# Designs tried in a protein design chat: VH-VL binders against Intron-encoded DNA endonuclease ai2b (ai2b). Part 12

Target 1, 262 residues: Intron-encoded DNA endonuclease ai2b (ai2b), of Dictyostelium discoideum (Social amoeba) (o21044)
Amino acid sequence: MRIQIEKDQLGWVAGLLDSCGNIMFSKTHVSGNIEIKLKLTDYECLENMKTKYGGAVKVSRTGTRYRLNHSEGLKKLLEDINGQIRIPVRVKKVKEVCEKNNIEIKYPDKELSLDTAWLSGFFDGVGSIVINQTTLENKKQLVLTFNQKNNQILIKIQRIVGGNFYINTNTQSGKYKYALYFTSKEEILQLYEYFKKYPSRAYKNKRIGLIPQYYELQTLMTSIHDNQLQETLWKKFMIQWDYKEIDEIQSGEILKQKGVIR
Key: E = the ipSAE of ESMFold2; O = the ipSAE of OpenDDE; V2 = 0.75 times the mean of E and O plus 0.25 times the DockQ between their complexes.

## First folded at step 4 (VH-VL; framework fv_teclistamab)

Design a6 (from c6 with heavy chain T105E, light chain S31N P97Y; at its last look DockQ between E and O 0.02; V2 from the best seeds 0.00; counts 0 for: pae E 14.7 > 2, placed apart)
Fold by OpenDDE, look of step 4:
Structure a6 (fold): chain C 262 residues (1-262), chain A 125 residues (1-125), chain B 108 residues (1-108)
Amino acid sequence: as target 1 above (262 residues)
Amino acid sequence: QLQLQESGPGLVKPSETLSLTCTVSGGSISSSSYYWGWIRQPPGKGLEWIGSIYYSGSTYYNPSLKSRVTISVDTSKNQFSLKLSSVTAADTAVYYCAREYDILEGSDYYGMDVWGQGTLVTVSS
Amino acid sequence: SYVLTQPPSVSVAPGQTARITCGGNNIGSKNVHWYQQPPGQAPVVVVYDDSDRPSGIPERFSGSNSGNTATLTISRVEAGDEAVYYCQVWDSSTDHYVFGGGTKLTVL
């Protein structure tokens, strides 16, 4: 579903660009080329970008890519995100592209807060929401995660929403990757309330919407002593969690069925 | 720099299985950025994609060859292989292995950006 | 099955511009890659994603893609440009890489 990006939601664009955007310059694109790459499941995010700013969206076997390099669209996007970019390496590139397009660069004048859609965009770019099976107690654990190569932005996020740090040292690139993860009910529900105001525009928004049901189910499980019934109820919930559908979307099947790709 | 090299028998009898291996050097096959593909070219004819494999083992096959094709990957050896069963004279071709770049990764190169030199496989009795 | 159509051959004098077309149903919505294959050699990508050039490929090579036709343009053609050129797309409907039939570029 295509959703228009409203003025009060422009932070989402900034967060998305900040999390997974890339700005490049070449002989062909002297004014700049902005790229955003996402999972195939999040194709609609990029379609929304295309709708607002123009550009092109391409789909591969494993992902989708948005490119914006025409002057009019670039200027519009830059105006919208100006003053909202927070990751230093991204700020540097945004400054360069602003200069090339005769736009005065603006910097954030206040600390990161939950009063803009920036975190939502950032989450759509590098966040995840999953349910893990704990082996010891046969318990399903809801986990929200923000992933990033640099821990600085995650520290800022942690200051406002909490969470715990995880360092992934087993990456294919051999580089460390930081993760801010949430398992606390209180913190996750705080994030849920945030997302109610500034919704995720990615496929993961469906799972975000199921957060209350997850906790309701957890509470219900404490009153059920029949293991078979417990398993049945979890299976039903997991169907709603769309594991199968996610796999199908990732394979392109759902997108084909919906006529998004051919 | 990354290099690909095909290896295997250059002669296969009809009805037998063609088996080739592509050895990757100068880089790891265990990358989320790439698929690893096989392409063939009959003498004097065009290119035909056979199939591709991801480092995790996920495969895509040409529908016309799917029933006869098996592609596998060995990350420990930094290799991936092709098996084509029930070969006929129509399977005589130069066989190439190639790296396929996925758009999800950032790079200046896309498509099949690295190719092996190719190896001729002749099907003859 | 998805089909890409190329002219079998194109001839051009040195210094002139060669245009090689690749026809396909709604090909403009796809990612078109172009490969150059000199005689007896493996193919090399010269244009990817419709119009982008890999590092090391001369600016003389350019690509466009819209509607039902993708075009590889080679300006200021040189003798060394003589080769067979293939267009390629990933057909998402069949999860199939499709090649055109190839176009032999002859430099007169």
Scores: ipSAE 0.027, ipTM 0.581, lowest interface PAE 5.5, mean pLDDT 88
Fold by ESMFold2, look of step 4:
Order: structure tokens, then C-alpha cells, then sequence
Structure a6 (fold): chain C 262 residues (1-262), chain A 125 residues (1-125), chain B 108 residues (1-108)
């Protein structure tokens, strides 16, 4: 279950850190401490980090946490992600950590590229993929979402892959004010091709793998007139699709409540 | 597996220097992952951390004892040592050496996972 | 400097549950470790990081930590559990170990 992170996939580490990483300093760890918190279902994702960089992974009833403060592993991680961190507050912290570890900071290119795993790592930290029931009986809608507290990086993502913005103005509890969401088959299949090249390392990769089957089934449904047969075929598909990831379910339900998704 | 063993005199006269050595076996004292510490326990009382050393020679001392304590390391002998100067009857205790690290590896949660058996040092005239 | 407070003693009958508390200002933000010291023996860690057990420690040892109190819980207490139990944190603001005063568990 533990998958090595090879050189062509190092952007994934940067994207994950950019989306949900914390960089902290303490009196006992003046060179820095990097922490990543994910859901329980993503424990093995963090074990891959431990395999490559060392550090520790802790699991509890509510989630899982990776922490790295050992100087050799920290330097290796910093060198691997150098020049790929894009979120401004994270860039400031990475600069400070690099200085404390005698690493010359590098900055990313102005434009985001799909020729790196960065977007895949970013998706694993703050992305979701869900199927909603629309107002039409037996009509389903596949939704892929990137969530963020600020919109700047979402604008850069939109320039290269499309999508539509949602701003949650009246339900601002929790972590995310902005969402870039995708409901278009063309746009979602473009993202699917990206994920074939740069796979998600989170549990949601199971759902990404089902995207072609989803559209194949949706096309088949246009030729079926028996509602009971339609329901049976969707039930069989949903057995493979269904998992309990609270943040993805919450994001999709919020977008549905606000009328963003049909 | 890794073991720690204290050695040194069991009786020390007041105003003299208490000297103890901890020998590490079944592992190396030269490790970037560990600190090496001294803890004491007066008879019938609780545990008191004395100080710690990293294999490079960097030391950390309990502020209440700092003026009297010297901890040193000899990596070639796989040992570290304690000197406590100007002892009084209040320094009578069982002295333990211990390996210290983040109990959850790579975090700020320092604890002590391997302890020596302890050695009683009595300060009496 | 940071202070940890433990009750001096706890007494329970065999087979019952013992609860040993460790009080500290905002201890829930710290990671608490618990050591068992049987009479005449060196301490041994039985719970670390609030609630985790080292390999070889039976599941009837458990821990919790929130607010101003951490608790070591020993279910189905046995005579062999009779010992003094210490809680410990690392105070990163002063870079030193802090131990509680110890709690003597007596099995009646």
C-alpha cells in the first residue's frame, strides 16, 4: 500500500504542503517543523511521506498527522519542493525554513503548469469529487471541486483547466470561503487525463479512476426507459463509488444547498 | 536490545563531587535521534530531571541544579557521565540514566524510553 | 515554571478500574506521557502521547487528555499494577522535563 515518491512526482509533495501543510518553529526545533494533517482514510498517503523523508505519522479517531523535524529529512524535503510552493503565506514560511537550513530559496514560475504533479498534490489536500442527485429524478451530476480560503491560486488553476467559482458568503463556518468547481464532462475528462499522468495519492483516487465508467453509464442511461433498471445499474456503480469522507460530502452538500450544482 | 547501566561510588562525603558513568550497550550513543539524560529520585520522593547531553557535547541542565552540574559524553567508550559538585545530604538519591527522544518520532514530545536500573548514592559524613 | 499536579494515592479493588489524574494549566495542548514505577524498580513508559501504548503494554492501560486534566485509566486492575505512576510533559518554552509528583496505586 506504500507507494514510493519518484523524482517526476515531487510536485505532488509541494502541492500537498501548499494546500494543507503547516510550518512551525519551536525552541527545541529552531530549524523548523513541518506538519500535514489529513483524514483517517489517507494514513497510507502520509506513510509514503515518512518512507521518503523520515519523521512520524500519528493516527487518532479524528484523523492522521505527519510531522517532520529531523534535520536530514527536512533538508531533503525542502530541496525536493524548492521553487514549487505558491501560496504566499506558505512561501514566507518556506523561505524562513530554507534560511535556517542553509538552502537558497527558489520561487515558482509565474504561470501554473500541468507538467508537474503539483495540482494532484493540491487536490489531495483540498479537493473533492462527488455525485449529486439533481432535481430531475434519476439524473446525476458529477462534481469535482478545489476548495480554498483565498481565491488567488484558484484563479491560476481556472486559467489552465477551466471551472466555475463559488463564494460561500452566508455559511462561512469551517475552512473554505472559495470553491472552483467542475460539472462539464469536457473539463472533468481533461482533469482525468491529468490525473492519469500525475495520480492522486489519496483515497479519492478510487473515485477518479471511476470517472470514465460514470460517463459510460450516464450515456447508457439515455437509451434505457425502465426506471427500475436505471436504479439497479446506478446502485451497482455506487457500491464502488461510495465512501465516507466527511469533508467531500460536506463540500458537495453545501454547493447543492446554495444552488450552484443541479 | 539497548541497555543502560549506571556505575560509580555509592557513598560520597558532603562537599565532595558525586561522579557517575552511564554505559550504553546494544546500541550507539552517537545518534542524531537521541539525547542522554540523568534523573534522580530521593528515597520516598518523586523524579527530578538533572540534565541531558547530545552526542556532539551540547548540554541542557535543570536550572535548579545548573550551577553544580556537569554532564559529558565519551563517544569512543559509548558512555556519558554526571558530576554534581558540593553535595549535601539532600543529594542522596537513586540516580538513573535514560535515553531521551520524541516518543512519537520526529515531534516535540520528548520522553524517556530506556532507563538504567538506577544506583543509590548516599551523601553522609 | 510549569507544574503538574497528581493525587498522592488511589486505592482500588482487584478487577475494578483505577483513574489517575494529572492536572496542569492547559495540559490538553501538551503531550502527556505516563510512567509506571513498581516498588524498587526503574520507571517504564505505559502510555505516551496522551493515549498511545508502547508495544507490550496491555490494552487495559489507556489515557486521555483535554482541558486542564490528563487521565491514566487502568481497567481490570491486577495486583501487579501496584506501583507509583508519574505523568510527564516536555515544556518547550523552557526546554525542560516536568514530572508530576507521582500517584501510588494500591490494589486492595
Amino acid sequence: as target 1 above (262 residues)
Amino acid sequence: QLQLQESGPGLVKPSETLSLTCTVSGGSISSSSYYWGWIRQPPGKGLEWIGSIYYSGSTYYNPSLKSRVTISVDTSKNQFSLKLSSVTAADTAVYYCAREYDILEGSDYYGMDVWGQGTLVTVSS
Amino acid sequence: SYVLTQPPSVSVAPGQTARITCGGNNIGSKNVHWYQQPPGQAPVVVVYDDSDRPSGIPERFSGSNSGNTATLTISRVEAGDEAVYYCQVWDSSTDHYVFGGGTKLTVL
Scores: ipSAE 0.000, ipTM 0.387, lowest interface PAE 14.7, mean pLDDT 82
ESMFold2 (binder alone), look of step 4: mean pLDDT 91; pTM 0.927

## First folded at step 5 (VH-VL; framework fv_teclistamab)

Design b2 (at its last look DockQ between E and O 0.33; V2 from the best seeds 0.00; counts 0 for: pae E 9.9 > 2)
Fold by ESMFold2, look of step 5:
Structure b2 (fold): chain C 262 residues (1-262), chain A 123 residues (1-123), chain B 108 residues (1-108)
Amino acid sequence: as target 1 above (262 residues)
Amino acid sequence: QLQLQESGPGLVKPSETLSLTCTVSGGSISSSSYYWGWIRQPPGKGLEWIGDIYYSGSTYYNPSLKSRVTISVDTSKNQFSLKLSSVTAADTAVYYCAREYDILTGYYGMDVWGQGTLVTVSS
Amino acid sequence: SYVLTQPPSVSVAPGQTARITCGGNNIGSKSVHWYQQPPGQAPVVVVYDDSDRPSGIPERFSGSNSGNTATLTISRVEAGDEAVYYCQVWDSSTDHYVFGGGTKLTVL
């Protein structure tokens, strides 16, 4: 059965491109091509893009890649996202490819809100949802994170949905400098309600669907004082949570190393 | 320009360990963009991938050889090494080292190869 | 493990077009690399990621990949193109690189 990106969900495409889209030009693709690289477990995200716009989805040992460079697909994608790209460096690239394809670039005329799928697409590109072991009382902690190289868009997201900032001062190339993370049940459940309306199209949607069950189990644990029983119940839950996905260790490890996670 | 050079004994006795080193020159092995691989080719036959290593020490091995293979890296010497234990005449081959470029920045395959070194296992 | 099937040999006259196939189940979902190995020499990548060409490789070398077949195409074949050609993919089920058996190109 084919799953399409419906018109009211086109913000998802824009959010995905804003978060991790690459726009390139080459001798063989002078009108431009669009590339999206995601984790291998997120193949379905890119299959949805291929279904709607054409192009190709390829795999490597660590990830999956979507490329779109044919004229008809490029124009359809550009028209679908026009007026919805919000990150300045991405806007610059989208403007360039629009010019090469005779499309007038449009800019957002409203502030970012939860009334579009943009945030779900952005989450699919740079977001994560993990369960960490805290150092406090053997307690597990659900952490939802948005990662980014600069803080401007994360500040706008924070004003809408809350969350806390983390700044990674690691000198290694390729790591995100900024993270907006969520550990509050209230804030995560607000995001859960948003994702019910504007679903994630990545593997992490399976984890999002388990959020209510996570909190139900966490509440049950307040009545249990036997560490062995607690461990058994969490193992049963983690079978559903794990092993169709490699956890986003970067956000969890960094937050623990910096003392953010208790 | 980056170059790879295999080195090690050309003759190995059966049941012993085959040991080769690949020296990287004209570039750094400590690049986040590459895996460093070993490939072999028995005389008159095709190419067989043995395994590779990332500069941090993470490895992947061909399942058919995994029980006998160890690949290691020494970033201070700009080298990576292959050990193949319990060799037989079937392990006689030309052994190549290669740079593999298919992580995070693109999917380019094995873009730089060494010249190869023949290793003969006496029967 | 994943199987790549190549014809053992292809013969073409100078100036003609050679097509070398690499068969595999759903190979169109994989990134296919092609290597040229002249007699007595190390392999050299001539096409990567299905259809991209490294700098220094003539545009006579091209590639395509869809469905169950990837194809290396060499137009205006020259005597210097005589070599064995290997296709390659990553087998994600067992996490290793797989080469095809090789195709010997002979220029008559």
Scores: ipSAE 0.006, ipTM 0.528, lowest interface PAE 9.9, mean pLDDT 83
Fold by OpenDDE, look of step 5:
Structure b2 (fold): chain C 262 residues (1-262), chain A 123 residues (1-123), chain B 108 residues (1-108)
Amino acid sequence: as target 1 above (262 residues)
Amino acid sequence: QLQLQESGPGLVKPSETLSLTCTVSGGSISSSSYYWGWIRQPPGKGLEWIGDIYYSGSTYYNPSLKSRVTISVDTSKNQFSLKLSSVTAADTAVYYCAREYDILTGYYGMDVWGQGTLVTVSS
Amino acid sequence: SYVLTQPPSVSVAPGQTARITCGGNNIGSKSVHWYQQPPGQAPVVVVYDDSDRPSGIPERFSGSNSGNTATLTISRVEAGDEAVYYCQVWDSSTDHYVFGGGTKLTVL
């Protein structure tokens, strides 16, 4: 379901742009072209952008893309995110596009905090929430991850919410070198509380909503000595968790079901 | 520089299976950024997409050929292959392998092609 | 199945502008890619995602896409531009790539 971007949630736009936005200039788009690419399941994030700022959303086999290049929409978006962009390479591009549109660039005057929706937007762009089966004790481990090519922004996030750094050396995608991951119940619940105030607008919000249930189930499992019952309960939970598989995301089935694509 | 090269027999008898291999050099096939596709072109005719494969083995096929087409990938050899069963004269074509981009990769379409290999179906 | 319609041929004098159209139902909602295929050679992307141009492709090549028609525009046509041009889209209804029939560009 579409979530309207309210004034107190403008940080989400900044976070999203900061995490996965691209700003380009061309002969045809001298004032700039903002582009955001996401997974198919996160189509609604881009629709929310379109609703607020205009622009166009396209869908392909592997993902969805938002583009904004008309002057009125660009100016509005830039005004909303100005002073909230954190990643240096993105700041540089935002500065350029602001100049092109006669907008004075603003820089963050405060350290990154949890008092805005920036982290939520950032998470929607480059975050993940998964349950991994551990080899040890057949335990299912909830993991939240923030991914980046460089560690600078992740360090800032870590200072606020904790987590552990991981260098992604085995990723076949090569997209992200660094990851900040969370496995601690305390840290994850802290993030959950944050997301309650600044909700994820991506499909992963469904899983975020299941975080309390996950821990409740984990607690319950410790009191259950019937393995069959344990398995049954876990399967039931996982059905909710894994309702949409990656393959379905790639095939666009979700969008087909929603009638977005034929 | 990434290069693709088709290999296989240039002559196949009717009802037999056409088998081709595309060898990728100058880059790894084991990338989440690409699909690896087959396209064919009958003599004097247009292009037809046959299908493609992801490094994980996930495949997409042209519906018109789906029942006869099998595409596979061998990451250890940095190759992917095409099998087309029950061939007829209508399957005579130049067969191309290509690297495919999509929306999340930042580039679109088929950006790297092999030189193509002519496969003639004849008795 | 989704069908892309191209004129079979377009002729243009050197220095003039060639326009090759690709018709499809609501093609403006899709991403259109254009390929150039010189005689006896493999196709090469000249325009992708409606209007984006790969590195190395001359600025003479441009694309647009709206409504039911995508257009490849080649300005200041040269003899070397003589080729068959194909438009391409991904059909989400059947999950496969669809090519147009191709347009032979003849430079007079």
Scores: ipSAE 0.386, ipTM 0.760, lowest interface PAE 1.8, mean pLDDT 90
ESMFold2 (binder alone), look of step 5: mean pLDDT 93; pTM 0.956

Design b3 (at its last look DockQ between E and O 0.26; V2 from the best seeds 0.00; counts 0 for: pae E 17.6 > 2)
Fold by ESMFold2, look of step 5:
Structure b3 (fold): chain C 262 residues (1-262), chain A 123 residues (1-123), chain B 108 residues (1-108)
Amino acid sequence: as target 1 above (262 residues)
Amino acid sequence: QLQLQESGPGLVKPSETLSLTCTVSGGSISSSSYYWGWIRQPPGKGLEWIGDIYYSGSTYYNPSLKSRVTISVDTSKNQFSLKLSSVTAADTAVYYCAREYDILTGYYGMDVWGQGTLVTVSS
Amino acid sequence: SYVLTQPPSVSVAPGQTARITCGGNNIGSKSVHWYQQPPGQAPVVVVYDDSDRPSGIPERFSGSNSGNTATLTISRVEAGDEAVYYCQVWDSSTDHWVFGGGTKLTVL
């Protein structure tokens, strides 16, 4: 049974839509058509959207897509996100959709707040959390990122949670040009506290839950001098971090349910 | 900037094996983000996908051609290849190689194509 | 094998809007890609994943997909848009890419 999106978590829907939502109009969908594309492992996230608002979820070998064009569900979604969309081009589209659905548009406060689930929804759409490893002395680095095609919203996020900018000069179509990334333990632990209050609803939440254990292990490594023991302890942690066995089972079930595999 | 270039014989006799190579330049074939595909187009007709390969060697083939097609990859040369056995006049076509973008939520289709090479099957 | 149906041709005056359809059973559940092939040239993707545009493709190109029909829309058509346009989906039952038959756009 999928975890429902409760009222105090509705900012999550707005953040997800802000990060990766697509709002379209056509003659057959005069009230609007909303679409969200995510990774295959985040299928549950989009099924939660379908359970709450209706619509359809599409699955392929490359990912998952939620689409909502039913008027009743669309109106419910718009009421839930009203006043919480922050990216200018999406604010314009949400205004148009609200007008077509006889909903009075509300506008957000200029400043972002951590007292909503918006940032967690935004992270689920465009965020990542990884451990980089080098060949030097089993050195590891925990990196959390928010990705975007333009930097406007990332600047606003930086003002409330910190982080450093990265500009990807090797961009291709469909790839993010900007990233706000975090490597500081203090900044990542502050984000961890936020995610405890407003949980990620994507599979990356499993990694978020492991952040304290990562730092505890990193501290322990300063007192361990045996390279083999260090490797063994990191290997045990990385089994939890990679969650490949669980993800393979979950992904396989999703693909079977959608007819992609037998 | 990534480019693809087809190479191989332009003339193949019936019942022989058509063999083409695609050379990837300006980027690495050993990317987790892409499949590498072959598409053909008979003169005056539409596009037909032949198959693709991931750099690890995993392949997908068009069921209509599967019994006659082999796609392989040589990561050390940054190349992938097509072999089509037992060719007939119906296999006369322009053959394209293409990069297939396989990032989960942002799938791009076939975003980079070679210029194409005409292969004629003639006695 | 999944079947995609396109009209063989569409004619439009310069400055007008062209609409090219791609029919398929429940195509709205699939991700549709569109390719432009000018005469004597290799195809170029102009719309992917129903409605997204690659970098360098003008905003005049747009796409939609629902029910049994996907549509490529080209507004303010220019002479340079004259080409054959193909739609494409992944056939998940047999795990292969399928192209439509192509639509020749003629700019009058």
Scores: ipSAE 0.000, ipTM 0.402, lowest interface PAE 17.6, mean pLDDT 82
Fold by OpenDDE, look of step 5:
Structure b3 (fold): chain C 262 residues (1-262), chain A 123 residues (1-123), chain B 108 residues (1-108)
Amino acid sequence: as target 1 above (262 residues)
Amino acid sequence: QLQLQESGPGLVKPSETLSLTCTVSGGSISSSSYYWGWIRQPPGKGLEWIGDIYYSGSTYYNPSLKSRVTISVDTSKNQFSLKLSSVTAADTAVYYCAREYDILTGYYGMDVWGQGTLVTVSS
Amino acid sequence: SYVLTQPPSVSVAPGQTARITCGGNNIGSKSVHWYQQPPGQAPVVVVYDDSDRPSGIPERFSGSNSGNTATLTISRVEAGDEAVYYCQVWDSSTDHWVFGGGTKLTVL
């Protein structure tokens, strides 16, 4: 699913770059090279970038990468995101690349809010939406998570959308140290409403779209006393849920089916 | 510093199964960032990828060897292993284990290799 | 299966520039990695993702990839650069790492 990046959605680009972007300089790319790496399932995000700014998208076994290093595209992208980058290390790099391209750097003049697509882009870069089977009460628990190496941006997010902040010590990836997670229906629905205005452009948007159905099912389950029926309904839902997103290793099959890769 | 070391018999008889183990030290094999691969090189010839394994147990094999290759991982021992069945003289090679990066790791290719171990198939 | 084609050998005088090519159908759309293998040693990545260089690898090593040809360029060649060089790509059609046949670089 391709979604055009409209003027009111430019915050998504900033959020995505802020969450998982990398800016580098080399002898070959003196003006800078912007790189974004995502899971295979999120190939469309990078295609959207390519459509708007140019650049190149490559796909590997486990991921996809967007690179932008030509002057015209870089300038356009920088103009779009200028003043919207919030992570300090990213701000520093954006400043450098702006200077290289004769663009005056802008800094955010307002605190992080839900009035732009920044959070959507950020979520697409480092967010997750999953349903976990709890050991207690045999409950399926919807969980949204924002992951980061640094806690500062997560604290800012927490101030506006809530959630629970913790150190992620059990991650095998080692990529993220901190996480902001949501399990509250109220908070998750608030995020859902946000995403309605500023949609996720990643594959996970399909799961976001199932959030209302999840809670409807939860409500329905309270009125059902037949365990077999409950199980059947959950299975059906989970099939749909699981079909919406697969792990990055299996994502290649989806891309093959779509003809993105051979 | 991450190190890989191959171990196993250097001599295997035809039709038998070649078995090698790669021991990983200086880092955990239980990482979502890496695949763990086997590559071989017949004497005086080029490199051939055999296959690799993810810490979860998911495997990829060279199509030409798939029917004879089994790669496994033991996270508790921080090891992964190669089994190649029905060996012939053509399977004589230096066998390397390697850590494989991909696009999401920020580093591509096989960045850490073992020293390699020669396995000779001979009667 | 996807095939990578390398010249079997390249010779260059010390101080000169060596270029090793890796041919493949639409290889420019793939990420190419290059390995250096000195005699009796394990391979070492010298260039990855077409043109990126690992830490510790001299700037003399560079890579490019476009169309049907990837190229490893070694400037100011030294005697120590004598090795066999392999290009590598991931073939998504078969989920297979593919190596080129290798190029023996001889420093004259």
Scores: ipSAE 0.441, ipTM 0.777, lowest interface PAE 1.6, mean pLDDT 90
ESMFold2 (binder alone), look of step 5: mean pLDDT 93; pTM 0.955

